# Designs tried in a protein design chat: VH-VL binders against Rhythmically expressed gene 2 protein (Reg-2). Part 33

Target 1, 260 residues: Rhythmically expressed gene 2 protein (Reg-2), of Drosophila melanogaster (Fruit fly) (q94915)
Amino acid sequence: MRSLSRFRLITFDVTNTLLQFRTTPGKQYGEIGALFGARCDNNELAKNFKANWYKMNRDYPNFGRDTNPQMEWQQWWRKLIAGTFAESGAAIPDEKLHNFSNHLIELYKTSICWQPCNGSVELLQQLRKELKPEKCKLGVIANFDPRLPTLLQNTKLDQYLDFAINSYEVQAEKPDPQIFQKAMEKSGLKNLKPEECLHIGDGPTTDYLAAKELGWHSALVHEKSYAYLVKKYGEDIDRDHVFPSLYDFHKKISDGAVVW
Below, E stands for the ipSAE of ESMFold2; O stands for the ipSAE of OpenDDE; V2 stands for 0.75 times the mean of E and O plus 0.25 times the DockQ between their complexes.

## First folded at step 16 (VH-VL; framework fv_bexmarilimab)

Design u4 (from t1 with heavy chain S106T; at its last look DockQ between E and O 0.82; V2 from the best seeds 0.81)
Fold by ESMFold2, look of step 16:
Structure u4 (fold): chain C 260 residues (1-260), chain A 123 residues (1-123), chain B 108 residues (1-108)
Amino acid sequence: as target 1 above (260 residues)
Amino acid sequence: QVTLKESGPTLVKPTQTLTLTCSFSGFSLDEYGVGIGWIRQPPGKALEWLAHIYWDDDKRYSPSLKSRLTISKDTSKNQVVLTMTNMDPVDTATYYCARVQTYNPTGYFLDYWGQGTLVTVSS
Amino acid sequence: EIVLTQSPGTLSLSPGERATLSCTASQSVSSRYLHWYQQKPGKAPKLLIYYARLRQSGVPSRFSGSGSGTDYTLTISSLQPEDFATYYCQQYGSSPFTFGQGTKLEIK
């Protein structure tokens, strides 16, 4: 992989970059709800999950870590789950909410709820084979709660990675420069320069632009067209560093078609 | 293309109620994470945030003006209305509406602004 | 209430010079809530920088933002004639949501 030879650190986002949900939250929440006697329409659950995701991030940022007073991340998820079901017509009784939410929390640590994105395993396997840890560190930087290490273990991605940073524990989330600086520190590399770092993610703002502004190189993995992305996020997005998937990224890197 | 436009009276007498309408296009208040904010600027002075309304009907008001302000939306008409009671000459300002936006579910900002409307409160 | 104090109040510079505009918050503000706007006389404000450091679409690369906590900076690396305007910082994280009083950047 000649196109990557300049990099001493390569980091990945997780959600919709390395891993994706196996089924929608609406369907998964609906299935678990039925098991616990909280029957809801899957489409309403999906809609209200997304609504509560936005509300919780507005009111209790970084899974509650950046809130005053601080909220534990399990409480953060319990509140999201409770709101999602209540707004969908089947409130979970308070006395059962803790156990119900814990069941969902535990399930989302596993390959029951997550699967690799197209091309992610193949890319990581080849990178680990060709870019040994003494030459290049591979890591993850995710806006994620403390389940991240367990999730990577249970999906078998941890074997290809030198480290993982989650925003809750670091108390900084993308696009904050602090989380990227923590990744550089965690790599253990001496005299590491931003231009020797590559960040790969699906977030135009949180991954691509955030890393690029710090002097890193970035690759954006996104299904939308370059024209759509520039229109929405600006001209700082480089056409040559936008890819429909990690499969396409891997193919382009292998063909020697990417210039940084 | 995102556009916003303020409309309403440009001259108001002291003690009257001001009603301003923000009409917008290029987006919908059905979209998650969007809203409309109102900001004013007295002549030669700094910007002052007044209120905003989010897509989920969550509303926030400047605490010093809260008793005088009401904000509402009509998503089907792409309109947001601000009312401000008991107008006083010190309330003379250019009033702007602006889109509240985020590219991440947190960290809202005002990415598109209307041209503004000058409201004069007669002495 | 978080007070944003901008300095200087007026900055007189020539085209080609580097401008440094300061925004100091009375208490810590997360960078995700700190934004910069440009306003020319008789015009509406225009978003320049969001999340303290990311450029809005159409904003030239000579504009950059930095800072954290209580101290934030807008830098214009080589002033162009169109950059002479008033600049406001804003925090949108803690009610009341506040703007700084502005820095007027004028031609020397």
Scores: ipSAE 0.702, ipTM 0.873, lowest interface PAE 1.8, mean pLDDT 91
Fold by OpenDDE, look of step 16:
Structure u4 (fold): chain C 260 residues (1-260), chain A 123 residues (1-123), chain B 108 residues (1-108)
Amino acid sequence: as target 1 above (260 residues)
Amino acid sequence: QVTLKESGPTLVKPTQTLTLTCSFSGFSLDEYGVGIGWIRQPPGKALEWLAHIYWDDDKRYSPSLKSRLTISKDTSKNQVVLTMTNMDPVDTATYYCARVQTYNPTGYFLDYWGQGTLVTVSS
Amino acid sequence: EIVLTQSPGTLSLSPGERATLSCTASQSVSSRYLHWYQQKPGKAPKLLIYYARLRQSGVPSRFSGSGSGTDYTLTISSLQPEDFATYYCQQYGSSPFTFGQGTKLEIK
């Protein structure tokens, strides 16, 4: 992985980059809902979860952090959960909502809901083995709520990482350059330059282009074809820096096939 | 290919109601994170946002014009309708509809625009 | 409402020159809400930069956006004849979703 030796900071997104859901939120919600007497169709829950995800992010960005007045992130999720079930025909009574939502909120802190993405653990292991912490920091930059550290601990990814930045605590979410700047600061590295930084994520705009526009190097982990990505997001996406998975990224890096 | 087109009267009398229709293709208003917005531009002047409607039927209006504006969608027809009541010569402008889009669910922009339709308010 | 003030009102430059357009907000605006549009005479506006820094598909690399908080900048590194137009910044974060008054980039 000689091509990575030039970097002093390597950061990763979390959701759909390092970790993914073991099951869809709809299915997971359905299972837990059943325990609480709220039975719904899993497909409906999945659909309505996605809908409420968009609505909640639109109306209460950054898990409520950017709302005026500020909304607590627990309340943010509670509202999302409530809406998801209500729209699925199983409205949760207010007297039960707190306990129900808290159960889900806590559950998603655990490895029960999350699994590593293909190649994520192996890549982190290899990077940590080859890169000395004093020379290269490994970190996370994620649009995430304050549960991120606990999740990383529970999934044992924290052992490979020097720091983790979540958008809620730093009050900036990707693609805002501020969150990347916070990561640079958190690294503790002196005289760190953007060109010495690599960000790896699944978001064409929030991860790849956002980092690239700051002068960072960037790798995009995405299932779509390069042609699709370029058509949709523009020619600023480099074909050589698009990978279908971290496994593939790791392989190409190891083979010396990636030029930065 | 994404396209939008405004249609409606090009001449309106004062105090009358303007009804504009935005017909679009190349996407659906059932898509998450998509909407249609209306923007107007008086001749030789800057752009002014009027209203928009999201895929989930959530509607946003300019506060100063809210009492005069109504926006609605017909997803099956790929159409969005804007009505503006009590038109005045000061409302003479080119009216645009545009797609409201997001790649980050917290940030929206207008990525495709119709050609615009000039609406003149005159006696 | 958030007032976006663009400067200069008119910018006269020659092809090949660097253009710097400013957009100042009356209050802080997150970069994810700040966008730039290009409008040529008799045409509809065209999205140029979204999220303050990201080029829309098809937009040449000579266009770049920067800034944060209350101050944002659109830069054209080397002006081409087709770049002479009016440019608008917009915030889509707080209602009403306001535009700047525009900067007219004209040929010197």
Scores: ipSAE 0.926, ipTM 0.957, lowest interface PAE 0.5, mean pLDDT 96
ESMFold2 (binder alone), look of step 16: mean pLDDT 93; pTM 0.946

Design u5 (from t1 with heavy chain W55F; at its last look DockQ between E and O 0.89; V2 from the best seeds 0.89)
Fold by OpenDDE, look of step 16:
Structure u5 (fold): chain C 260 residues (1-260), chain A 123 residues (1-123), chain B 108 residues (1-108)
Amino acid sequence: as target 1 above (260 residues)
Amino acid sequence: QVTLKESGPTLVKPTQTLTLTCSFSGFSLDEYGVGIGWIRQPPGKALEWLAHIYFDDDKRYSPSLKSRLTISKDTSKNQVVLTMTNMDPVDTATYYCARVQTYNPSGYFLDYWGQGTLVTVSS
Amino acid sequence: EIVLTQSPGTLSLSPGERATLSCTASQSVSSRYLHWYQQKPGKAPKLLIYYARLRQSGVPSRFSGSGSGTDYTLTISSLQPEDFATYYCQQYGSSPFTFGQGTKLEIK
């Protein structure tokens, strides 16, 4: 992993990079809904969840943080959950909505809903073993609500990380340069240069291109082919820095096959 | 690959209603994060957003023109229709439809445009 | 509404020169809501830069975007003949969608 020795800061996205859902939100919502007497088709829930995700981000970006007046992130999720079930034919009564939504909100703080992505834990373990904290900081940069620290604790990923930045608390979400700058500041490293930073994520624009445009090095973890990615997002995506998984990234790095 | 095309009358009389159709290909309005927007440009002037519709049928209108505008989609036909009532010579412009796109998914932009259609309002 | 003011109104330069176009917002706009378009005469606008600094697929590397808050900039490092056009900045941080009045880049 000598090729990584040049970096003083390595950051990761969380969702679909370090952690992924064990089951789709639709299935998870369906399971919990059933407990509360709200029975819906899991496929409908999945579809409407995704639709409401986009809707909520349009109307109340950054989990409500960027809304004027500001919306609390719990309310943001409550509204999303309410809409998801309502559109799925099982509207949650108002008197039950708080308890129901709170249950889901709390549930998604736990490892019940999340699992490590392929190779994430092993990579972090190896990085901590080889890279000393005084020389290289490991961090997270995620478009996420304030539950991020608790989630990282509950999944035991926090033991490998020096810090975690969520978009809600820093009031900026990827691809905004500000959130990356906040990460540099949070690292506490003096005279840190962009070229000494590496960001790894699954978002071609929010992670890879965003970091690259700031002068960071960037690795894209994505299931789609390079041909697909470059066609959609442009020639600025480097083939040599696209990996199917963190497992593959780890292997390539270990084999000395990655040139930065 | 992604294409959009505006169709409708190129000449409208004052007080009449303009109906424009945007026909597109290379994508579907069933795709998450996608929409169709309408923008106009009077000759020699700047661009003005009119309205757009998202994949989930969420509709947005220019506040100043909201009372005159109606947007609708037919996903099965890959078409979006814009109607504008009470047309006036001041509404003479090239009308564009464009794909509304996002990767964030809070930030939306217009990544593909039709060629535009000049609509002249004259008695 | 958020008003975008572009400057200069007209910019006359020669091929090979550096072009700097400014877009100032009447209030703060996050970078993820600020975009740039290129329009040539008789043609539809073309997305050039999205999210203030990311080049659309197919856009040459000589184009770059920067800025934050109320001030954004489009830079063309070395002008090519095909770059002479009108450029618009656009925001959708709040309704409605708004465009700048445009900067016309002319050949000197």
Scores: ipSAE 0.935, ipTM 0.961, lowest interface PAE 0.5, mean pLDDT 96
Fold by ESMFold2, look of step 16:
Structure u5 (fold): chain C 260 residues (1-260), chain A 123 residues (1-123), chain B 108 residues (1-108)
Amino acid sequence: as target 1 above (260 residues)
Amino acid sequence: QVTLKESGPTLVKPTQTLTLTCSFSGFSLDEYGVGIGWIRQPPGKALEWLAHIYFDDDKRYSPSLKSRLTISKDTSKNQVVLTMTNMDPVDTATYYCARVQTYNPSGYFLDYWGQGTLVTVSS
Amino acid sequence: EIVLTQSPGTLSLSPGERATLSCTASQSVSSRYLHWYQQKPGKAPKLLIYYARLRQSGVPSRFSGSGSGTDYTLTISSLQPEDFATYYCQQYGSSPFTFGQGTKLEIK
């Protein structure tokens, strides 16, 4: 862990960095839909979930927090769910929509719907064991709704973390600099410099480039090659800081093969 | 390679309706988060956003021009059409289409532009 | 409507100098909605900076963006001959989506 000794703050994204879905939204929504009498093809649900994800983020950013008037994040998800099923050929009756959406919302707070990404638990365990809390804080920065603390508790990741920032509650989202600034403040570290901060995430723009441009160090965990990433996102991505998974990141750090 | 090209009449009379087509390649409007926008630039003046259409057929129009504008897409032909009614000499401009892109679904930008087509409105 | 006011209107500099271009919004604009474009005579605009501070692929590192709220800046650290052009800021967060009037960067 000597490669990490310069950092006083290490932060992680959640989705597709620390945690991932156990099954696709298409399959999970299909199973719950059948329970409530709204049977749809799983492939259509997957397609329309993604379309509604873009629609909701465009029209009601930050789970409704950044709209005028503000939308409650549960209403945000209910609207996404309703649109996903209606566009897939089996609208949920309005009378049942609240209970149906609430059931999905409750499931997605738990390890029933989420599992650790490859290597995430092992890395967090070793970091907490080897890095003294007064010298290095471990945190989460996620574009996420207020379920985040409960999710981290239910997946047992909270024991390794000093704090978690979700974009809804702080009314700031990646890639905007304010959410990274709030994480530095939340760490409680005095005289914290950007170059003493490391952010680890899967988003080339929202995590890696956003933190790097602020003077942080960054690591990108992504399944695509460095060549693909540079072609799409530019030369500001450092070849030596792109990893296929947290497992590979952890291995490289343990071998002393990463230089910042 | 992403390319966009504007086509349509280069000369129209006042009160006529202008129809412009954006033909593009290297991407599809079936891609999530992608769209086509129309921007114009009068000779020697600044850029003015007119309209855009997203992959899900969501449409937005400049409020000052929305009664005159219609945007539509044909995803199978990789084309987007802009129609502007009641043309006036002040509408003389170079008209561009551009790809609307996002890496954060709430934040959009125009990453590739067509070469533009000059439309002159004159008797 | 959010008005973007760019200053100066024209900036005359020599190659090798540092250029600083300002974009002031009439209302606060989140960084993820603020973008910069370069336009050379007779050509279409080209995206330089998106989300206020992130460089588009292929844009040289001498270009950088900064700012927040109502005040945004495009900086070119050491001007090259090909950088003499007109620069526009744009907000894409609140309809109508608006551009600044442009700053023309020309050889002094």
Scores: ipSAE 0.855, ipTM 0.922, lowest interface PAE 0.9, mean pLDDT 92
ESMFold2 (binder alone), look of step 16: mean pLDDT 93; pTM 0.946

Design u6 (from t1 with heavy chain N104E; at its last look DockQ between E and O 0.86; V2 from the best seeds 0.88)
Fold by ESMFold2, look of step 16:
Structure u6 (fold): chain C 260 residues (1-260), chain A 123 residues (1-123), chain B 108 residues (1-108)
Amino acid sequence: as target 1 above (260 residues)
Amino acid sequence: QVTLKESGPTLVKPTQTLTLTCSFSGFSLDEYGVGIGWIRQPPGKALEWLAHIYWDDDKRYSPSLKSRLTISKDTSKNQVVLTMTNMDPVDTATYYCARVQTYEPSGYFLDYWGQGTLVTVSS
Amino acid sequence: EIVLTQSPGTLSLSPGERATLSCTASQSVSSRYLHWYQQKPGKAPKLLIYYARLRQSGVPSRFSGSGSGTDYTLTISSLQPEDFATYYCQQYGSSPFTFGQGTKLEIK
């Protein structure tokens, strides 16, 4: 971990970096829908979940926090769930919508719906062992609603982390510079410089480029090849800081193969 | 590989209806978060946004021009059509179509533009 | 309506100099909705900077964007002959979606 010892702050994205869904939203929504009498095809649910994810983010950004008038994040999810089922052919009856949506909302703060990404636990364990907390803070920066602390506790990742920032509560989303500035402040570190910060995430724009432009160091964990990423997002992506997984990142760091 | 091209009349008489077509390739309006926007620029003046249409057929129009504008798409032909009624000499401008794009659903921008077509309104 | 005021209206500089172009919004705009475009005479606009500070693919590293809230800046660190053009900022977050009036960057 010598190549990481220069950093006083290391932050992680959550979704598809530290944690991933255990099953697709289509399958999970389909199972719960059947229990409440709203039977839909799982592939239609998956398609319409993604469509509603885009529509809700377009029309009600940051889970409703950055909307005028502001929307509570539970209402935001209730609207997404209702639209997803209605577009999939089995609208949830209005009298059941509140209880149905709350059941899904509660389920998605647990390890029933989430699991660690490959290598995430092992990396965090070794970082906490080898990078002393008084020298290096470990945190999370996520575009996420207020369930984030509970999710990290229920998946047992909170034990390795000094703090977690969710975009809803701080009213700032990645790639906005303010959420990264809030993370530096939350670390409690005095005289912290951007070049002493590392951000690790799966979003080419929201994580990697956003942090790099602020003078942080960045690592991108992504399923697509470097060639694909450079063609789409430009030459500001460094080939030596792109990894297929946190497992590969951890191995490269342990072998001393990464230079910042 | 992304290309856009505007087509339609270059001369229109006052009160006539202008119909412009944006033909594009290298992407589909079936892609989430993608759209086509129309922007005009009077000679020597700034850019003015007119309208756009998203992949889900959601449409937005400049409020000051909304009563005169209609936008529609034909995804199978990779075309978007803008219609502007009751043309006036002040509407003389270069008209551009451009792709509306987002990376993750964070915010939208116009990443590729057509070459533009000058439409002159004169009798 | 959010008005974007660009300054200066015209900026006369020599190749090799540093250019600083300002865009001021009449009310706060999240940086994810603020973008910069370059337009050369007789050509379509070209996206340079999206989300206030991220470079579009193919844009040289001498171009950079910064700012937040109401005040945004486009900087060109060492002007090249091909950089003399008109630059527009745009907000794409609140209807009507608006452009600034432009800054013309010309050879001194």
Scores: ipSAE 0.836, ipTM 0.916, lowest interface PAE 1.0, mean pLDDT 92
Fold by OpenDDE, look of step 16:
Structure u6 (fold): chain C 260 residues (1-260), chain A 123 residues (1-123), chain B 108 residues (1-108)
Amino acid sequence: as target 1 above (260 residues)
Amino acid sequence: QVTLKESGPTLVKPTQTLTLTCSFSGFSLDEYGVGIGWIRQPPGKALEWLAHIYWDDDKRYSPSLKSRLTISKDTSKNQVVLTMTNMDPVDTATYYCARVQTYEPSGYFLDYWGQGTLVTVSS
Amino acid sequence: EIVLTQSPGTLSLSPGERATLSCTASQSVSSRYLHWYQQKPGKAPKLLIYYARLRQSGVPSRFSGSGSGTDYTLTISSLQPEDFATYYCQQYGSSPFTFGQGTKLEIK
């Protein structure tokens, strides 16, 4: 992995980059809902979860942090959960909503709901083995709520990481350059330059282009074809820096096939 | 290919109601994170946002014009309709509809525009 | 409402020159909500930069956006004849979703 030796900071997104859901939120919600007497179709829950995800991000960005007045992130999720079930035909009574939502909120802090993405653990292990912390920091930059540290601990990813930045705590969401700047600061590295930084994520705009426009190097982990990505997001996406998985990224890096 | 086109009267009398239709293709208003917005531009002047409607039928209006504006969508027809009541010569402008878009999701922007239709308010 | 003030009102430059356009917000705006549009005479606006820094598909690399908080900048590194137009910044974070008054880039 000689091509990575030039970097002093390597950061990762979390959701769909390092970690993914073991089951869809719809299915997971359905299972838990059943325990609380709220039975719904899993497909409906999945659909409505996605819908409410968009609505909540639109109306209450950064898990409520950017809302005026500020919304607590727990309340943000509670509202999302409530909406998801209500729209799925199983409205949760207000007297039960707090306990129900808290159960889900706590559950998603654990490894029960999350699994490593293909190649994520192996890549982190290899990076940590080859890169000394004093020379290269490994970190996380994620649009995430304050549960991120606990999640990383529970999934044992924290052992490979020097720091983790969540958008809620730093009050900036990707692609806002501020969250990347916060990561640079958190690294503790002196005289760190953007060109010495690599960000790896699944978001074409929030991860890849955002980092690239700051002068960072960037790798996009995405399932779509390069042709699709370029058509949608433009030619600023480099074909050589798009990978279907971290496993593939790791392989390409190991083979010396990636040029930065 | 994404296309939008505004249609409606090009001449309106004062106090009358303007009804504009935005017909679009190349995408559906059932897509998450998509909407249609209306923007106007008086001759030789800057752009002014009027209203937009999201895929989930959530509607946003300019506060100063809210009482005069109504926006609705017909997803099956790929159309969005804007009505503006009590038109005045000061409302003379080119009216645009545009696609409201977001990624991943994040902020919203207007990535595709219709050609615009000039609406003149005159006696 | 958030007022976006663009400067200069008119910018006269020659092809090949560097253009710097400013957009100042009356209050802080997240980069996620700040966008730039290009409008040529008699044509509809065209999205140029979204999220303050990201080029829309098809936009040449000579266009770049920067800034944060209340101050944003659109830069054209080397002006081409087709770049002479009016440019608008817009915020899509707080209602009403306002535009700047525009900067007219004209040929010197």
Scores: ipSAE 0.933, ipTM 0.960, lowest interface PAE 0.5, mean pLDDT 96
ESMFold2 (binder alone), look of step 16: mean pLDDT 92; pTM 0.945

